# Ledger of designs, part 166: VHH binders against Protein DOG1-like 4 (DOGL4)

Target 1, 232 residues: Protein DOG1-like 4 (DOGL4), of Arabidopsis thaliana (Mouse-ear cress) (q84jc2)
Amino acid sequence: MSKMRNLVEEKFLEFYESWVIQLELYLHQLLIAHNNNTMSETELRHLISKLTTHHKAYYTAKWAAIREDVLAFFGSVWLNPLENACSWLTGWKPSMVFRMVDRLRKSRVVLVEAQVKKLEELRVKTKFDEQKIEREMERYQVAMADRKMVELARLGCHVGGESVMVVEAAVRGLSMGLEKMVKAADCVRLKTLKGILDILTPPQCVEFLAAAATFQVQLRRWGNRRHYVTHS
Below, E stands for the ipSAE of ESMFold2; O stands for the ipSAE of OpenDDE; V2 stands for 0.75 times the mean of E and O plus 0.25 times the DockQ between their complexes.

## First folded at step 16 (VHH)

Design kf85 (from kf1 with V33I; framework vhh_7z1x_3; at its last look DockQ between E and O 0.74; V2 from the best seeds 0.75)
Fold by OpenDDE, look of step 17:
Structure kf85 (fold): chain B 232 residues (1-232), chain A 122 residues (1-122)
Amino acid sequence: as target 1 above (232 residues)
Amino acid sequence: QVQLVETGGGLVQPGGSLRLSCTASGFTFSSYIMSWVRQAPGKGLEWLSGISGSGGHTEYADSVKGRFTISRDNAKNTLYLQMNSLQPDDTAVYFCAKWDEYTGTTYEFDHWGQGTQVTVSS
């Protein structure tokens, strides 16, 4: 009952698996750096830069892939059901990182008042941006359902070369709209991440990035285990 | 029971080389990323290098990049660290480390061995 993978899905799966492995390698470095305070500020900044570069690489690859087939990212076959369940518009929901920061504050991270204020401002902004995207998505869905989807359904019933071309064009149009939405969401993710890292000190950044990476790696591991157990 | 046993340490002159080994048991070795860490006298743990389960991915700390090489033999359940151009600052106890997914809210490295002492001195 598994979805047949297309070329885009296969390529991105390979990329993502490699990317996650590299993330886990960085995670090990982050954890040691944070727990033992063995690194200078300069070294920490360098480590942070490695992680940010790694994340940027993901979106570079993603955007290249969605240009070919954005639909592949809706119900991503390279993600397990648990990962997919946690996805918002093909990725993590930007506002969730603030909950992560809150958890860190409750544990070991001490923020000064100025940082708290800035984080709250960023939280509000992020939430606003999320809602804006959701509204746009809803508008898009309504528009497509009323026009393009009906057209596609009608054309899909016809067997002919010309009909196929029209259907393909319509699908392309739909895909372009979705691509725009996905990119918009990704921009909010990137802005939110950058915003948080700009507010936090280097040691705090390391802790935050470690927590984020841990969450991603563990989510994949737990999801995979569950998936294999249920399908074995 | 998970065990990691580090070997290969010793006394070496500056500029010298050593090859460390870590023999793993009690878990599927090839399924886990493994790391090398070290602890110098009076200092905290320092991460040095990591390698993916298949060996296809490696990462190094800036302090050892170009001098140290991590590798593994999954058939032998053994992790290696080739250390070249050793300096006095490399003097430390070296540990093989594995990720522990069951440590609760905090991710911790596990090293079940005693480590191996590396001393670089003229």
Scores: ipSAE 0.845, ipTM 0.941, lowest interface PAE 0.5, mean pLDDT 89
Fold by ESMFold2-Fast, scan of step 16:
Structure kf85 (fold): chain B 232 residues (1-232), chain A 122 residues (1-122)
Amino acid sequence: as target 1 above (232 residues)
Amino acid sequence: QVQLVETGGGLVQPGGSLRLSCTASGFTFSSYIMSWVRQAPGKGLEWLSGISGSGGHTEYADSVKGRFTISRDNAKNTLYLQMNSLQPDDTAVYFCAKWDEYTGTTYEFDHWGQGTQVTVSS
């Protein structure tokens, strides 16, 4: 019985299912706010604040979970195969949210030149931060493929306490480095989200958040429907 | 094939109560988040409340928090809105709504009921 080995996965699955339900409840509010020109700036800012608090709650829960088992976030059981296929270092790829920003150029509230300039500066900085993290991932992959790790993997096939302990210690060391890299990626995500929201007006923030939430909820539904059709 | 039908509206005095119902058909009701939305005369749409498929999660707009209660009966494919302490500014057409997917043009609900009129007047 190894129920304890999956406690992180079980606990985060329960959290994530609840978190996605709450995201869709906020999406319903965003859909109405996007189509209502009578809402005050205070009301719009309050709704935007609910979404930013919701995203921060996700990272608070995630960082607690990866402290216990970062590998649970690589091939997550709470995500369907389509969601996992769209993942970059355990979450959304920061630069990809600028595709949602590009949709705002077709919106009823047009981006002014100063905003376009600031968003492009943020896009460039985000890509730079992503490349730094990708270099760290390459270093971990090279370490996994080196001769010593290959030898440890072979020894790990033997039933013996000493070999098992050495392999587990090495894996734990790599997991600690991976945790730091995942947290770095999440910091880029949060910094990118905050940067976009700081540049946009409240109505534009609502449209951006509606686009982002729509993509997350729709991707989950498409993956769940497609999986059922292909495996039923 | 998706159909949403609201009932229970009518004329009520300030401080009164009404219970709205929305009967759903053409989809697996228990799998969808449902919302109540209203439109007052000459004003835009206002989101009021939403409920998860299981009924375990609910959210309310600040304007109705403490006065309105959303609930559902999945066995009857019915969504409810219990409205208490009604005020003249609650006068509106009330809609139930379901979101399924992005239409490709704007961010909006893709399935709406026909609406039920609520008039709060002395």
Scores: ipSAE 0.775, ipTM 0.920, lowest interface PAE 0.8, mean pLDDT 86
Fold by ESMFold2, look of step 17:
Structure kf85 (fold): chain B 232 residues (1-232), chain A 122 residues (1-122)
Amino acid sequence: as target 1 above (232 residues)
Amino acid sequence: QVQLVETGGGLVQPGGSLRLSCTASGFTFSSYIMSWVRQAPGKGLEWLSGISGSGGHTEYADSVKGRFTISRDNAKNTLYLQMNSLQPDDTAVYFCAKWDEYTGTTYEFDHWGQGTQVTVSS
């Protein structure tokens, strides 16, 4: 029942804890900025750049870690159960971010017709890319199930050094396929984020980034609170 | 009841230094990121600096980086801002603030201090 963390999990847990702390520090800046009518466009773009750089740093670290152990990102030790339950291919579902944009449109930001049109086009493109990834994942799962059945039969009938090598090759093949799919999903996430920030004005980008950071911090804090209560 | 009380403001000459304190009560101080924010007369709020609960992570606005240092003493429930090389445009009311996602306030800090006046003039 005891849990042993490998080196990849230990390093990424440390990275992720620091990354979330820094995200919340940027959130404090966003909380002031989205109420500040006197900030220059240059100041807003600088803050937006800090946030986008921070998100890119997350993916840089994630892709390095996935190279070593993609399975660590399915049921991650650095996420609480609520965060893990909300994952689609090891992260937020790209099309779900448009729910946040929709909520902002109803309460905090006014979008002009041209922006609304561009956002709908991006939403459609994002859904298309998601569906393509889902179809590719289905094909991989079918292929993996067929190979898994063969490998299980081999494992059950043989225990020598050749059996170990075949099992290791099958696991590595599975990991490589999953790595490819996770990176594809992450690329859709990055393209969707960049697309939204390109369509929105700098003040609207600050509103969006504040909402996104708030949601991520809330999900972490609420999931940790529920986890503690339900286990005690 | 959550309380944040700033002290240490005053009148100082250009180039001078000042140390602000913020004494916290009514919550677990070490669990929260804390920020300093200022408001000059007739201007909007300006975020200056923030520090993690443990003190291990800090962030500064470009306007104060290198001149101001944020710190905290969790044993005394006190947040600090050391301000060096002060100039007339640093004249403002200085606030400490915290954010808590459980209040349902998603677009503002949930608690502020009363503020302390800093005036930099000859």
Scores: ipSAE 0.650, ipTM 0.880, lowest interface PAE 1.5, mean pLDDT 84
ESMFold2 (binder alone), look of step 17: mean pLDDT 81; pTM 0.819

Design kf86 (from kf1 with V33T; framework vhh_7z1x_3)
Fold by ESMFold2-Fast, scan of step 16:
Structure kf86 (fold): chain B 232 residues (1-232), chain A 122 residues (1-122)
Amino acid sequence: as target 1 above (232 residues)
Amino acid sequence: QVQLVETGGGLVQPGGSLRLSCTASGFTFSSYTMSWVRQAPGKGLEWLSGISGSGGHTEYADSVKGRFTISRDNAKNTLYLQMNSLQPDDTAVYFCAKWDEYTGTTYEFDHWGQGTQVTVSS
């Protein structure tokens, strides 16, 4: 689709490109920190803090943008098609990060039994919260068919100044519903990330964050190179 | 066929300056974030600075912030590190490094130069 980008899309595209570049700079730091067992706990915590602040900055910018245009986040123009194909409610699926956690069990950074138990409890809670959001989205889609979509379709047949204003108000109402759902999904993402980092030691946090950043940066590169990647 | 070649190291007195260069070949240099990393005698690798492909974003380790400046010339496929106010603790082998993808075993840089020795001593 060759339609012109709106102002929200343009601003968030600029933000996101800068945000991903900064993530890759942090990834380079994480790669060295992961392979250096002489770094102090203070140095490791400082690096972890930079990453958590960076992720919080993303959600601050995202929530400001979705207040203006939540639909920009469904099929985002700042994401390539591969990144968009991997999206669940405008971002990563929370339960997917536990695949990265499973790798920690097999790495040189040993998880103690108490950590394994807490991570398993967090995994179960995350899956429960995720399924709850999926059911809310299903209810939203059904409600659109039963109420707002029927109303919009009916009003579309009777176009006049007053009817146009009512249709615009109804569309705004639908967008507000999606905004609430996206924010709920983002809250599960942030709670899951915080929960994992609270359970892990600083070296384990570095490995986890390196895995997460690697996935994001590599997925973007593969998607951007898609017409050459098939030959690699 | 990725190649990274560091030059510009040498012996300097405390308070002195050096400019390191890293010449890159075998990839689209301007599309990759590049880093400078050092290894002091008997110590692990230390990340010093990184620069985005365009040069628009830079990051520095606290140990070198304000003393070192990273830059690049994409027309010459060259990465630079300007080192000022050098201290004995800056004595190390300096490497440029590039990350392209996960190796499947551990999280590490997949491309390194051979290194250039910097010695700060009176």
Scores: ipSAE 0.772, ipTM 0.920, lowest interface PAE 0.9, mean pLDDT 86

Design kf87 (from kf1 with S52T; framework vhh_7z1x_3; at its last look DockQ between E and O 0.69; V2 from the best seeds 0.00; counts 0 for: pae E 3.4 > 2)
Fold by ESMFold2-Fast, scan of step 16:
Structure kf87 (fold): chain B 232 residues (1-232), chain A 122 residues (1-122)
Amino acid sequence: as target 1 above (232 residues)
Amino acid sequence: QVQLVETGGGLVQPGGSLRLSCTASGFTFSSYVMSWVRQAPGKGLEWLSGITGSGGHTEYADSVKGRFTISRDNAKNTLYLQMNSLQPDDTAVYFCAKWDEYTGTTYEFDHWGQGTQVTVSS
């Protein structure tokens, strides 16, 4: 219902604004940790844990929200137009994080051969999973156009209590399919993030997380500074 | 031109208190997350606390939690750090810092003050 959809958007907007503000506070901590060679492994692991907990909190909130209204995540009101334009299946494209990993090769904390091998294995697996999701999304879109949407269009020409109920059931079915697809994409994101962090040393994890947080905060600022005019 | 100027440092006895100020100019102060960072003799930089532009969110390092309080007055373009129950290991140069954008080479703050010296000794 439109009332429930509006409440989901409002609630997630409030959550996301707070979440991004907290991410920037963590970015400040990462910037210092990245440039400090005297921090213990325990201190670095504690900071990394705060960031992984923060990212997990995002997906916990997101999955609760998409259960209520997955369509809110396609063209999200809490994202500026630039952030929305850079989105792949309601979030970052998993293979993009390897560009941040590639920058670690030029950093003060060099990757060893064993790490490079494991990261390349993870990159190949991530690209495979990503392509699988893309094929599933394409199949879903084709199915929507060819069968489900034709049936919905026919039902739309016959407006009565019974047909209204059938249309609502069909729309719920389509939304459940999208929810499954979004969760599958998010699982690839989380597996990729965890895989990278498991391969990297704590100083390398800090640099990687600093890169990721920098990109996310910077993208939001660039989009906001563009002063986009939207037409409804 | 962005400028950050720290004041309020000095010599205090263990258990004492100090209030540091950072006066900001050259940017819209209320739009930026601000941090306090220190450097003790012979040690690296330690992040202490951060505060959002509105003041609605704050974070503290475990080493200072419960003893230090970060605050801001956006009308005065001033960031504060109230330091209570000071210990000898709090002896350091204290900096305020803001991050605006990636510098192109490394992940670091792009704007720093010159620092204010805090010495805690008996």
Scores: ipSAE 0.769, ipTM 0.923, lowest interface PAE 0.9, mean pLDDT 86
Fold by ESMFold2, look of step 17:
Structure kf87 (fold): chain B 232 residues (1-232), chain A 122 residues (1-122)
Amino acid sequence: as target 1 above (232 residues)
Amino acid sequence: QVQLVETGGGLVQPGGSLRLSCTASGFTFSSYVMSWVRQAPGKGLEWLSGITGSGGHTEYADSVKGRFTISRDNAKNTLYLQMNSLQPDDTAVYFCAKWDEYTGTTYEFDHWGQGTQVTVSS
């Protein structure tokens, strides 16, 4: 069953629904801020801090939940199918945010050469960290397949408590490995976000955060409504 | 076509109160986050408050927190702003606004009301 069926999934569903609603309220603040040339740097930094704190709260809740059930985050009941299809190790792929920065640079944001250089360095570092995690995931997949083959041979000719224990140990090993990898991926996501916000000026940070929140809210609303749209 | 119509503005003495209304049509009102925004003479836009579609969550700018209360009546497609303890600095045109996820790709509110003038006279 991949439906809402345990306490971790139900609790995180409630959390996530509230979290994304609050994100949309912050989006409205960002929409005004990115058009307002009279806001002080202090005011902009306070708004940026609200968004940063909101994103950190998501990971705080997520890390508590994955200790209980990391598998709930692979094909999550709180996400629509479009959102789930866009996931890389339970979240946005860290390097993908640079496409958003590139798009903003072409249309809304002017970056000085020093910023461009620092962003390219961060992009390379982010991709390196991603590839490291992907290699670790491949090793875990191979290891689990090998254990599954041994267990299938034993179950085909053998019944008993030891066969159940081998399967349970394999599942525990997969879950522990997946939790470690999800936390590693989340750390890359947070480092990348912080790196981008450190390189951009406060007005540019507001532009980036508005674009990111817009995309996330649009993806959720569009994915939820694709079965209700008329074409008349 | 989306329409937002603000009413309830007027002249009021410092320390007084007003209640603004925004009547919505042309969309499923209860599905959208709504905001109040104001513009004082010669100033930029200032976001004041927002409320979720269900009314379950609200946010306020620091400048109005504790004095202003946002609410909505989804059965009447109406958004409200109760403004208490008004001061001359609250003099502005007040707008209600919404953002549409299908037409908001330019990072802008997609619809605004005509605005209603609030004047706080010493």
Scores: ipSAE 0.392, ipTM 0.773, lowest interface PAE 3.4, mean pLDDT 82
Fold by OpenDDE, look of step 17:
Structure kf87 (fold): chain B 232 residues (1-232), chain A 122 residues (1-122)
Amino acid sequence: as target 1 above (232 residues)
Amino acid sequence: QVQLVETGGGLVQPGGSLRLSCTASGFTFSSYVMSWVRQAPGKGLEWLSGITGSGGHTEYADSVKGRFTISRDNAKNTLYLQMNSLQPDDTAVYFCAKWDEYTGTTYEFDHWGQGTQVTVSS
């Protein structure tokens, strides 16, 4: 019952597997940094920069891949069912990171009032942006269902060469729309992440990034234990 | 039960070399990223190097880059740290470390060996 992998899926699978294990390696650094009170601010900032660069690399690769086949990212075959279940428009939901910050606040992270205020402002903005994207997606889905999908279905029943070309063009059109939505969502993710890191102190950033990395790595591991996923 | 046993430490003169080993048991060694860390007297833990499960990716702290080399033999469940050009500042207890996904709300390494003492002195 598993979806047959295409070339884009296979390539991104390889990329993602490597990316995740590299993330875990960075996580080790973050964990030690968190427990090391002797690290300088410069050293912490350098570590933070490494992580942010790593995340940027993911989106660079993702955007290259979605240009080829955006549909591959809806029901990603490189993700286990648990990871897919936690996905919102092909990635993490931006607003979820605020819950992560809240968890940190309840544990060890002490935020000053000014930070709390800024985080709340960012939370509101992020939520607004999420809703905006969701509305656009709904609009897109309705539009496609009413026109393009019907056309595709009709044309797909025809074996003629010309019909194939028309179908391909229609699919490309649909894919372009989806690509825009995915990129929009990713932009919100990136902005939210940057916003949080700009508000937090370097030590707090390290804790936050450690928490985020832990979540991703654990989700991968837990999901794989429940559902066998072959890793290359 | 997860076990990590560090060996290979000792007394060495400045400029000398040592090779540390960490023997792992109780888990699928090749599936986990492993790191070397150290703790000098009166100082906090310092991350030195890490290597992914397959050995395909490695990272180094600036303090040891170019001098230390991390490697692993998954068939032997062993992690290695080749240390060259050792300096007095490298004197510390060295540990191999594994991160456990079950650490819960505490972001800490939960599996440490006894460590191995490295002393660099003239």
Scores: ipSAE 0.365, ipTM 0.751, lowest interface PAE 1.5, mean pLDDT 87
ESMFold2 (binder alone), look of step 17: mean pLDDT 81; pTM 0.817

Design kf88 (from kf1 with G53T; framework vhh_7z1x_3)
Fold by ESMFold2-Fast, scan of step 16:
Structure kf88 (fold): chain B 232 residues (1-232), chain A 122 residues (1-122)
Amino acid sequence: as target 1 above (232 residues)
Amino acid sequence: QVQLVETGGGLVQPGGSLRLSCTASGFTFSSYVMSWVRQAPGKGLEWLSGISTSGGHTEYADSVKGRFTISRDNAKNTLYLQMNSLQPDDTAVYFCAKWDEYTGTTYEFDHWGQGTQVTVSS
């Protein structure tokens, strides 16, 4: 069991390191595209598609990994402590991306009224979806504290093969519930990202994706530097 | 103190080759993803290629894929761009660039080199 967890962690660590390197290479492309007013709509849409495909690849790999060991994603070994501190249900908090959208309102290419209305509607829906998931997590925690689960945990303290197996079965059930909740949170993330990109023009999409990638890359750099990591 | 100096440009005939070098100083070169960018006369900046800190991962713009090769030597603090099968449309000033921090107001590379001119003509 533990060996399977280690293999999932090792495999995803390798994937994530490569994925973040590619994200930074895309960030360089986004920064140049943002400062190039001669790019065609087709060229901009192609770049946006590369980023969309890249983010989808992350969730494809993540969902395969959580099917094997969802607990690996709570306090992930491939994330530094700062990245882990900023995580909400194993990833970025969906409503936080609207801070990046707010920067577009101060850019030289401003949002039109119809876009502002659609973005506000999406923001409200995203916050509602977040609250729904938080309530589901609370219900899950309450269910985990049921007398039956508490009794099974106590039984696991009694040395015996049968008791250990029963406790392990209960833990597997816990993991299945967490997997469904993590996938629900990831669906909110993907719907929020798609919703924003559908509302924005291609130049605005490039600026938004540059802001999002900048945050992810900077957060990783800050956390990886000795000066930004807590030393006990 | 950060300096990026591009060399290796010049006049070359169509179908020819050039190797550009970018010498870095004033920062830990091995810790930064690096890019090559160009600006053709009357055009905006075009991203061409990027390379990871180790050199193990590279990416290319479709316009140069298969013709250009990016590489780096971290021991020499030098970034390279090998350009083959050069075409008149490759005529541009070529820059190396690094990005290390968002300044809060602009989405720009922190440091650009001075550039090196490549002219492809008969």
Scores: ipSAE 0.687, ipTM 0.878, lowest interface PAE 1.3, mean pLDDT 84

Design kf89 (from kf1 with G53S; framework vhh_7z1x_3)
Fold by ESMFold2-Fast, scan of step 16:
Structure kf89 (fold): chain B 232 residues (1-232), chain A 122 residues (1-122)
Amino acid sequence: as target 1 above (232 residues)
Amino acid sequence: QVQLVETGGGLVQPGGSLRLSCTASGFTFSSYVMSWVRQAPGKGLEWLSGISSSGGHTEYADSVKGRFTISRDNAKNTLYLQMNSLQPDDTAVYFCAKWDEYTGTTYEFDHWGQGTQVTVSS
C-alpha cells in the first residue's frame, strides 16, 4: 500500500466527518422549518439551496478523490460497516429515495395528481438508469475475471522497470473503468435528487430533505452503536 | 430522564447583551448536536444557531450572525448563547433543542426545553 492511498483516505475521512456534522446542523434547520407554517417561500427556497449546495460539495470532493484512488470508495474507511453494507456503487441506491417520497403522502401539504404522475415517471426513469449501470458493472466484473486478471497475475510475478510500468498502466485502466461507473451512478443520484426537488413544492422539499438527512444520520448512529459502543 | 433547562432571559434595552444557558441531563450531552431556537409573539419557531458535539463546528441564521455566539461546556453539560447588540425584533422565548431519532410519524425535535423569555424594549 502506498502512502498516497493513505493520504487520499485520510483527507476524505477529514472532509466526510466535517460534511456529516454540517448535514446534521442542516437537519436541525429542516426540522424547524418543517414544523413552521409561517416561513415564506423565499426563506424555504434559501434553506433548500443550502442543502443542494451541500450535496453538490460532497460530489465535487468525491470526484476529486476518485481520480486519485477510486478503490478507497469500495469499503470506505470513513464509513462504518453498516453504512458500507447499505452502499450501492459507493453511495445510496437512487431508487431507494422514492421510499422517502412515499412519506410525503402523509404530509401537511398533500401531493397533487400532477406531482404523483411526474414522480412515477421519474421513478421509472431512475430505475432504468440504475439497471443500465448494474449491467455495466456486471460486464466489468466478468472482464476482470477473464483477460485482465490473468494478465495482472502474470505480470505481478516479475519485477523490473518494464514490468512495473505495464502493471501500473493496467491498474490505472481498471481504476478508470471503476471511476467511470461511480461517476455514472453519482450522475443518476444527482439527476434523481434534482428531479424530485423540481417536482415538489418548497414545504414538500423541506420534508423530503429532512427525511433523507434523518436516514443518513440514523444509519451512521445505528452502525456506530454496533461497532463503536463504549460502556459508560 | 432527559431534561433541558434554559435560564438567563430577562428584560434588556436595545443594544444590550444577555447570556443564555441550557443545562442538560439524562443523556450523553457531549454526543449530540445542539441548537438554539426562538419563538416570537405571533410567529412560528425560528432556528438561530447550532453547534456540533465537540464544539468545533457552529452555524448561525443570517438574522443573528455577528451578534450571537453559541458555545458549549461538555464537562458541565451546558449550552450557551451569548447575545450582543440586541434589537426589539429579538424579543422571543428562547429554547435549546436536540433531536434524537425519527419517530416514524413526525419530523420534530425531541426533548424541547421549557424556554426562557427575552424581552428587548426601551
Scores: ipSAE 0.661, ipTM 0.865, lowest interface PAE 1.5, mean pLDDT 84

Design kf9 (from kf1 with D100T; framework vhh_7z1x_3)
Fold by ESMFold2-Fast, scan of step 16:
Structure kf9 (fold): chain B 232 residues (1-232), chain A 122 residues (1-122)
Amino acid sequence: as target 1 above (232 residues)
Amino acid sequence: QVQLVETGGGLVQPGGSLRLSCTASGFTFSSYVMSWVRQAPGKGLEWLSGISGSGGHTEYADSVKGRFTISRDNAKNTLYLQMNSLQPDDTAVYFCAKWTEYTGTTYEFDHWGQGTQVTVSS
């Protein structure tokens, strides 16, 4: 199985490095669009669509990978230790993006009261969905201390025909539980991102996406610098 | 310490070609995404093209796709923009730019060259 894990890790590492490079190329476009008051709504919407498609591509690739080896995402080799330390259930914490939204109050394109109200409603809903997933994770961790997990550890010392089959079936069940939980967290991430973009005007969407991409690229760069390891 | 110097601009006739160069110093050139940006008289900044540190990924604005080619020579710390089929609307000051980190107040490039003037006229 370590061979299968290595192949999943290798494939996703290649994908993720390429994906982050493309994100930084989009960041450069967002920086210019943010500082250009002459772009049409059509041009801004096209750029926003490229970013939305890019994020959807990440989750398409991630969900394919977790179906093969979900544990690869709990301590990912394609993330530096700083990125891993900042992860919540294999990705960004949904409620944290509202800190980037709060920054829009200081921009040249000010939020109107109706938008502020909708964003607060979305923040509350996102926090509720986030806490529900945290409770499911706690229940999963309690299940890990259950007698069945103790038996799995015991059987791992006695590898044989029937023992191997029992261990494989149990590990498959546990992995399916984690996969479902990670996918639920990713659905909250996508719903939160879509919700914010639906509330904001195109210029505000550009600033929000620039803030998000800036944070992600900068965090990766800081973590890589501390480890003297180049990530692409 | 970071320095970006653009060269290669000039006066060219419609349909002509120019090759711009940007020489970089003061940082590990191959580790950074680089962009070409222009500003026409009385207009805002327009992003044209970007290239990954290795040169393996490139992106183009729709307005220049198929006409412009971005490339880099990491051994020479030089970024290039090959401009073909030039049009009067391509008249602008052309800048190479690098983004390092958030500058504290706004989302913008933190390192720019001085720019090189391209004028497309008969």
Scores: ipSAE 0.765, ipTM 0.920, lowest interface PAE 1.1, mean pLDDT 86

